# VHH binders against Fructose-bisphosphate aldolase 1 (cfxA): the designs that were tried, part 1

All scores and structures are predictions.

Target 1, 359 residues: Fructose-bisphosphate aldolase 1 (cfxA), of Cereibacter sphaeroides (Rhodobacter sphaeroides) (p27995)
Amino acid sequence: MALITLRQLLDHAAERLQGYGVPAFNINNMEQGLAILAAARACDAPVIASRGARSYAGDIMLRHIVEALAEMYPQIPICLHQDHGNNEATCLSAIRHGFTSVMMDGSLQADMKTVASYDYNVDITRRVTDAAHWVGASVEGELGVLGSLEKGEAEAEDGSGAEGKLDHSQMLTDPDQAVEFVQATRVDALAIAMGTSHGAYKFSRKPDGEILAMRVIEEIHARLPATHLVMHGSSSVAARLQDLINAHGADMPQTYGVPVEEIERGIRHGVRKVNIDTDCRMALTGQFRKVAMESPKEFDARKFMIPAMKEMEALVRDRFERFGTAGNASKITVIPMDDMAKRYASGALDPAVATAKAA
Below, numbering starts at 1 at the first letter of every chain, in headers, positions and changes, except where a header shows other numbers; Kabat numbers aren't used for antibody chains.
ipSAE, averaged over its two directions, is called F for ESMFold2-Fast, E for ESMFold2 and O for OpenDDE. V2 adds 0.75 times the mean of E and O to 0.25 times the DockQ between the complexes of E and O.
[cut] marks letters that were taken out.
Atom coordinates printed by the task and the answers are left out, and those that the model quotes come from them; centres of patches stay.

## First folded at step 13 (VHH; from e1 with S100N)

Design i5
Fold by OpenDDE, fold request of step 15:
Structure i5 (fold): chain B 359 residues (1-359), chain A 121 residues (1-121)
Amino acid sequence: as target 1 above (359 residues)
Amino acid sequence: QLQLQESGPGLVKPSETLSLTCTVSGGSISSRSYYWGWIRQPPGKGLEWIGHIYYSGSTYYNPSLENRVTISVDTSKNQFSLKLSSVTAADTAVYYCARNPEYFEDYFDYRGQGTLVTVSS
């Protein structure tokens, strides 16, 4: 089966009677891929396979992993997505290498550290969107800088993250500006800055509306009801996973992530893509540690990895179910990118014109 | 206030099927936020997870019981049920229906009062 574009998948998610969200899971190795697709098969869920800003095993290996997965699970639509692209070359290179979706993170300059101006963001994102759409690839944009509202700082993930202190005005997506941004760039999805950050240490306490600004999602959705919104850094970092890790040789400080119920809230308000990486890391490594501690004589890597994969699979399946992704893979007929290109060219996928609310 | 209530026979003969129903009030089982499951506590033993179900019908079973367990959900009645086939004395326990806010087998935030089911000839 051909890989599915992000736009097609998210359109499907939005068009259901009860809209659903699609988790985007990072894939760095074979085992992660297998765990994700096993879960997907178990509950009939489409998959967004996301590559971080930096590859672990290299682009060639990742490509072949995804190709293998597609062959093994032909009934599962897979979107291969490039996360946090930093410039045109990176995004286009990804497309050239089989990615059906790319994120142009124009919230930062090409160095992936310096906060970019709005004009910079619009210009570079528009260029990428134009080029990608010519060949049917989807584009995710980002408006606002991801980071902790508590700290006024971003956390770097795979080399991408703002450095220094940030103002809240930089860290919260402006809803009105979002309308302008989508119109100007024609992105297929919009990543929202609303207090989430990458990594496990998102919040110092169970988040509330002050440090997790779900209102921003709601406000943007009200203005852009047809635009697919993306939540980044949306691992929940469950206490159980922390305990699993810390009970078996680790010493991670207590932390909090995005509550699943808040993600569900987001999904009810236009969120269609949910980035999850840390939870998967914790599930995999936590169970790996458990095996290591409980089976000190074991030396076969498979004996560690199989349980680790099962733990990750369980997490992934849970997210598919809770986000409403489950049960949808079989309902999707993948549209080839060439056909998507034609749809873009016709204007059929252009963003809706914001109707000025009559004052 | 969420309430879970178990119902069913307290006595089952060996080799027969144990059947219980959980009636949920004060909340809907048709929520994306929760699993609905069964746990039991045999006399003198700890709690054992039996399985749980998502409102969509997706089931998760304890591997040790998987071949004998069937959990079903009726969203129209706001109920879910347990069937345990081929029971033996080892299945004598207090059975609880429970809500799981996570997919973890050992994690529940609400449960019923429990009902004793004795397997005896």
Scores: ipSAE 0.490, ipTM 0.781, lowest interface PAE 1.1, mean pLDDT 94
Fold by ESMFold2, look of step 13:
Structure i5 (fold): chain B 359 residues (1-359), chain A 121 residues (1-121)
Amino acid sequence: as target 1 above (359 residues)
Amino acid sequence: QLQLQESGPGLVKPSETLSLTCTVSGGSISSRSYYWGWIRQPPGKGLEWIGHIYYSGSTYYNPSLENRVTISVDTSKNQFSLKLSSVTAADTAVYYCARNPEYFEDYFDYRGQGTLVTVSS
């Protein structure tokens, strides 16, 4: 029944010969949790269950949902993660409520809209890592601001994200600065800005490696091979999911997300956590709408939610397979947070920087 | 370059099991990017998705057929196969093997030339 920390899970992901990625799925209700864990059991995959940037259910409800899931699926390691924390109080409150991992998003000020300075980001993130590591919890930081390189702008998702037009330097993580940031803050994972944006309306055309600035991820990994990289805004926004929703009463504009093959490329080069939310919400909503339209006399909520859960389960299984997550749950022995705290205190988990050689 | 070739008996008796193999050449079925699947076209009807498999063994099946269908993969031979049990004359169709870049049933980017399978007494 013990929850796994993000650091332990991503270390395990990196130790494999080829390395694997772990999708992080937002959970807002029981049905999402059941679909995710059914897929995890079917795939033998560890799980990151995330509270989104602006919680729908709240920390207490999510802790209890995840505890129940851990009891139902004792063979599956579950990391309970708070995403896009806006200040120390948010992050520490989540840890107090049983989260094993938090994100301090110091790339934005506490309003979650205003771009913050580098010095602000380092200072607030280091304060969170210091406190979290004392009790063994993991910390994800962010350097750079999410935004579409195509449009030069960002959109808020789940209450988090810069708004308006952005400069290219704000939307791409500087690899030199990433090294300094990791050394100064001691984050366990680093969310990087690489040309993605939050929300379902990510791109006006199918992106490729140039639009996503995939070279940023490759260069950072070469410099920080032991630091786990995180992709945000990484839902694929599959055309089928858009078609399913639009065929059943919605009017979503055609758009494109990050192709799964580009996510797989990121994983080969050091991405270990991939945030997935939009695809899951579209899968659930699409099936719900389909039942509503095809069965207008139906009143039993389960008749709507069962197909929605099946669609989400199918999506989650796909991500576990494609990211290489499948087959790894049974290979993990969860380290309790008290023991993780000892590892942090010993220095065993301190950042490592690759030494550059001239040639 | 990439080629998919169906093989197996063209005639199957009612109540028996239809069995087909797809041999992939010019590409590897062990790719993380693709699913490998089966579709069929009964005489005078449209295409019907049967199911597909990821190289790890993970499967997705058409719900209308799932109690009779098994798809399997042999990565060492670069092959995948279809078994459809308890066939009737309604299962007479041209069967195609196909590649799908996504997990959902309505999208295939390559397929074989097809093989006719006739179910007859």
Scores: ipSAE 0.224, ipTM 0.682, lowest interface PAE 5.1, mean pLDDT 85
Fold by OpenDDE, fold request of step 15:
Structure i5 (fold): chain B 359 residues (1-359), chain A 121 residues (1-121)
Amino acid sequence: as target 1 above (359 residues)
Amino acid sequence: QLQLQESGPGLVKPSETLSLTCTVSGGSISSRSYYWGWIRQPPGKGLEWIGHIYYSGSTYYNPSLENRVTISVDTSKNQFSLKLSSVTAADTAVYYCARNPEYFEDYFDYRGQGTLVTVSS
């Protein structure tokens, strides 16, 4: 069964009267996949299955998991997406293994630690985009460095994160530069740096416009109304999940994530992809802890996984509903990658050049 | 302050349809931030989730009750309703309407006072 490309999915999301967002959930194992697709089926929602941690399950395993899911849920469009690719080889390897979408994170050098120059980012992203488009795969780019505006630091997750102190100018995507970047690279989606970071400890307080710069998204959208924007590190880290974890043997400091309302705001302003991983982690591990604490004699892993999957499924459903993803799977006819390749070749999918109104 | 109030018959005959309405005040059911649900507590038993509805009209039901449950919303009246068909004595319970901020079945931030519905001939 043909997987859907990110470009097709996000185009669909954008073309709806009320544009919607698609959550991109990390998938590392069978249980996560099943939880996500169960939710998707229940909500009639398309799915972005995102691989973040490359070293956990590996390309082959993930491919087969997603293939199995696609077979089990033929009515659900699934986009298999490689998150935070660090170089051409990584991205192309993903495509070779059946990924229909890749992110080339050129905001960092290949070491995934050093902040890259704009030129570096453009060059490497363009190369990946060109190669991917030849075969119909979609490409997400990133402009700006993800990190906490409060701390001026990035948090490393799954090996990716800038080291050292960052200036706000590095951590906020420049709207004008975004226009140039999209034109130069022809990416299908653009990840925006606006104060989000990976992990559970995104903010020290309920975020406001000073530490979660939603204005950046709005400004970019105004300049690039046809460009699909991506919010990274957009788990909400709900108090409920924190409480679930802490009530069952953990000692997680109080923290704050991205409010769902703010994500919805982003969606109203061109956000079409929303990366969520931490919330899913918390859902799973919260239930693991609960089972461990409440059933100290339990040793069957399935007995841990079942409630964990339910918790994650609920979370996923919530996001499908709130982001407007629900109800759209049945409206999508998946375009094969070969046909997407033809569309790219024809120029039909080229970014709209904002005609600078000659003031 | 948000208030939820259940209303409907306290007595239903076996095989008939239980019908309850929840009137919401101090907040809008059209909010995108909440689900509106029904829960019940049979005598001597724990709380059971029945289902909930989203502002869009999307409904989610407990699989054990799915075939008998209908939840609807009337945004003009700021109400949502529960219908449970083919009731038996097992459906005798205190019924609560509730608001939950997330999809989670067991997480409610507000609920009504509850209304006892007895299934008896």
Scores: ipSAE 0.580, ipTM 0.822, lowest interface PAE 1.1, mean pLDDT 94

Design i5
Fold by ESMFold2, fold request of step 15:
Structure i5 (fold): chain B 359 residues (1-359), chain A 121 residues (1-121)
Amino acid sequence: as target 1 above (359 residues)
Amino acid sequence: QLQLQESGPGLVKPSETLSLTCTVSGGSISSRSYYWGWIRQPPGKGLEWIGHIYYSGSTYYNPSLENRVTISVDTSKNQFSLKLSSVTAADTAVYYCARNPEYFEDYFDYRGQGTLVTVSS
């Protein structure tokens, strides 16, 4: 029943013959947790359960929800991850509440809106990794700021993230800086800026590799083959989910997310964690709206939520299959955080770098 | 060029099991990008999705048929199959095997030529 750390899970993902990606799903309520774990059991897939920067349920409730899920699904490794931490206190508080993984987002200042300097990012992220690694918790950092290359702008998620116009240097991670950052901070995973954005309104046309700057992933992975890359803003925004919602009383304009084939390409090149929230919320909302329209006298919330959970489960199963996550839960023996702490202390988890010799 | 070819009996007696095989050529059914499925068109009616399968064995079925449907995959033969049990005259249709890039039922980007299956005593 011990929760798995992000580092152990992503090391496992990278060490499999083909390598795989792990979707990280935001959990805001019991229903999402149940749908995700039902899919995980059906697929034999390990799970990353994520809390956003300003969590809906709060740390205490989410920890207990995840504990209940671990009891109901004892064969499924679950990583409890805090996303977009704004300072050391937020990250350490999450660890104290039982989170096995945290993200320190030093690409932004503590207001989670103002773009921070590289030196600020290194300094605050290093402080978090030092503390987290003493107790065996994993740390994700971020270099670059999320934003759409098509629009040249960003949109916050859950009140976190830069907003407004960005230039290209803010939206793309510099591979040389990535090497320096990982060496200086010792992060277990690195979120990179590659042209994705948060939210449901990502692109005005179907994107291709040129819009997503996928070569940044390839360059960074070549230099940092043992550092696990993270895609944020990676929901596909499937047309079927938009159609479901719009057929039942909404008016969402047509938009395009990251095509699943581009996510699969990223996984082949070192992406190991793929954040997914928008698709899940659209699946739930679509079925909720369908019941509301087709059964206008229905007042029992369970009659709305049961179909919503089934739609989300179907989506989550698809992501476990396409990302290669399926079939791996039964192959994992969870390493407790105290033992992970010993591994960090020994230097066994120190960053590895493949760099060209300077002239 | 991707090609899908249905094979199986064109005549099935009521209450028996309809069984079809789809042979895939010009592509691999072990692709991580696609589901492999069955649709049908009863005489004078529109297309009806039956279900589809991922090469790992993960299935999605039309809820109206799921108690009677089994879809299977054999990656070593590059084939997938349909079994529909307890057939009636209402199951008379042209059956197509098809490829779906999505997990949901409303999109197929390739299908076979189709095979008529008639259910009659």
Scores: ipSAE 0.289, ipTM 0.717, lowest interface PAE 4.3, mean pLDDT 85
Fold by OpenDDE, look of step 13:
Structure i5 (fold): chain B 359 residues (1-359), chain A 121 residues (1-121)
Amino acid sequence: as target 1 above (359 residues)
Amino acid sequence: QLQLQESGPGLVKPSETLSLTCTVSGGSISSRSYYWGWIRQPPGKGLEWIGHIYYSGSTYYNPSLENRVTISVDTSKNQFSLKLSSVTAADTAVYYCARNPEYFEDYFDYRGQGTLVTVSS
């Protein structure tokens, strides 16, 4: 069964009368996959299944999990996406193993820790994009470094994150530079740095425009209206989930994530992919802990995982609905990668850039 | 200003279906930002979540009531409704329609004044 590319999926999202966003959920195990696809089926939503830079289950297992899911849910388009690739070899390896989309994170050097120069980013991203497009795979690039504007530092996810102190200029994507970057690399989607970071501890307070720079997205969208924008680190870290976890044996400090309404704002301004991982982790582990405390004699893992999966399913379904993803799976006919390759080769998918600067 | 108003019969016979409608004014049900739901409070008991619906028609029900509950939405009338089948005395309660800005069943920012529904022969 053919998986859908990121480019096709996001094109569909952008072309609807009311454009929508697609959440990209991390998938590490069977239970996460089942929860995601159950939600997808329930609300007729396409799926981006995202793997982080490092694998928990391994490439072979993850591939087979996604293949199994595709077989179980043939009506649901699934994009298998490699998140935060660090070099050409990683990205091409993913494609070799059945990934229909890869992210080349050239904002960092190959060590996934050192901030890279603009020229480095352009060069490596362009190389990956060229190679991927030859075989019809989609590429996401990243301009700017993910990090907290409050702390002046990044948080690592799966070993990927800038080390040391960062200034605001590094952590905010330059809109003019974004135009140049997209033209030079021809990426299918652009990850924007605007103050989000990985993990649960994104903000010390409910974020405002000073620490979550949604204006950057709006400015970039004005310059690149046809470019699919991506929000990373965009879990909302709801108080309810924090309370669930802390009521059942955890000691999680009070924290804040990206408000859902801000994500919705982003979607109205060209955001078509939204990365969500922490919320899913919290949903699973929160209910897991609840079972552990309330049923101290329970020892069947299934009895822990069933409610955990149900909580994650509810969260995933909410995001599908809120982002406008719901109701779209049935409207998509998947284009094989070989045909996508032909479209790239013809120039039909080359980036379009607006000539006017945002006022 | 957003207002929610419950309407329907205050008396229902056992085994019949309880039916209520919520009329929303001062705001649109057709929003991506909110769920529209029903909660109830039996005499002398705490608040119980029944379920809610998204403007798209997606429903979420309390598992304890799932087999008896149907929630529907009419965006053209800016209304949503509750049907509870096979009612018993245990279903006697003040029923509230509510708006939920989150998918959590126990969180709402607006609700109606409530309407008492008594199940009696």
Scores: ipSAE 0.458, ipTM 0.764, lowest interface PAE 1.3, mean pLDDT 93
Fold by ESMFold2, fold request of step 15:
Structure i5 (fold): chain B 359 residues (1-359), chain A 121 residues (1-121)
Amino acid sequence: as target 1 above (359 residues)
Amino acid sequence: QLQLQESGPGLVKPSETLSLTCTVSGGSISSRSYYWGWIRQPPGKGLEWIGHIYYSGSTYYNPSLENRVTISVDTSKNQFSLKLSSVTAADTAVYYCARNPEYFEDYFDYRGQGTLVTVSS
């Protein structure tokens, strides 16, 4: 059965009565894949399976893992997505290996550390979309540099991200520029800077009140209703997961992520893809550590990983339910890449710009 | 204002099934933001989480009880329920229904007044 493209999946998410968000989960090994798909089956939820910027398994292994998962769970649409591509070669290689979606992160130069100019971002992103759309693959772009509004600092996760101090214009995406960028590049999805941070150590202080720049989300969505917004750095860093890890031998400082209700608010205002990685890794590691401490004679890796997978499954089920993803897998008929390519060629998927509207 | 009210028999015989219903008023059980659950307090002991359910039917149970517990939801009546099978004297406790904003067992923001269930012949 065919993998679903990101464009088709997020179009479906936007067309539902209330609109929903789709969590995008990084997969680093078989166990994560099994946990995610078990949750997806339990929730009747479509899946975005991501290769993160720091490739642990690599494109070939992930393609085969996802292909096996698609065979085991034929009722679940799976989008195979490559995140934070640093250049054309990375993106095109992923497509050649069977990825149905890629991200060209032209907000940074190829070193994934140096902030790139707007013109560089447009040029490299347009070249990727031109190539990808010929074969029906979806492209996510990025405009703005992810960082902390509280500290004015750039953040990095999974080996990708600018370093050092940012000014305000680098920390929040300009809606006018977002419209220009989408028209010039034809991206299917756009990651924007809206105040989120990356990694388990996001905030040094417990956040109070609203922490997302909701006005940025709302304005961009109103003007670009057919270009789906992506939220990066959006792990909640749930207190229980930190407690689980630290109670069982870790020494990680307390930190605070984006509260889940803030993520849900973003989804209600136009966010369609939400990247989740840190929470999943903390769930796996925390439960693994618990077995290690409570059963000091245990040496069988499966006895560590089975409970870890169950903890991750519980987290993934929660995200499918809260984001409104649950119940939608059975309502989707996958459009093959060849047919998506025809839709791109016809102009049916060209960027749409609307007159500015308030929510 | 949200209110949760437990109802059901206060006396259950050993080996039978404990059954309780929670009626939610002042709010909808069909919220995407919340889980609906049961906790209990045996005499002289602390609170013990039993489990919770999302309105879609998705459940999380305390591993120590999962083979005996069933939680269900009836969205048309704005109610959810607890069944605990094969009870013994150890299941005597004050039972509370609760709303949980998290999927975690120990997090809740609203709780009923509680109902004492005694397991005795």
Scores: ipSAE 0.080, ipTM 0.621, lowest interface PAE 6.1, mean pLDDT 84

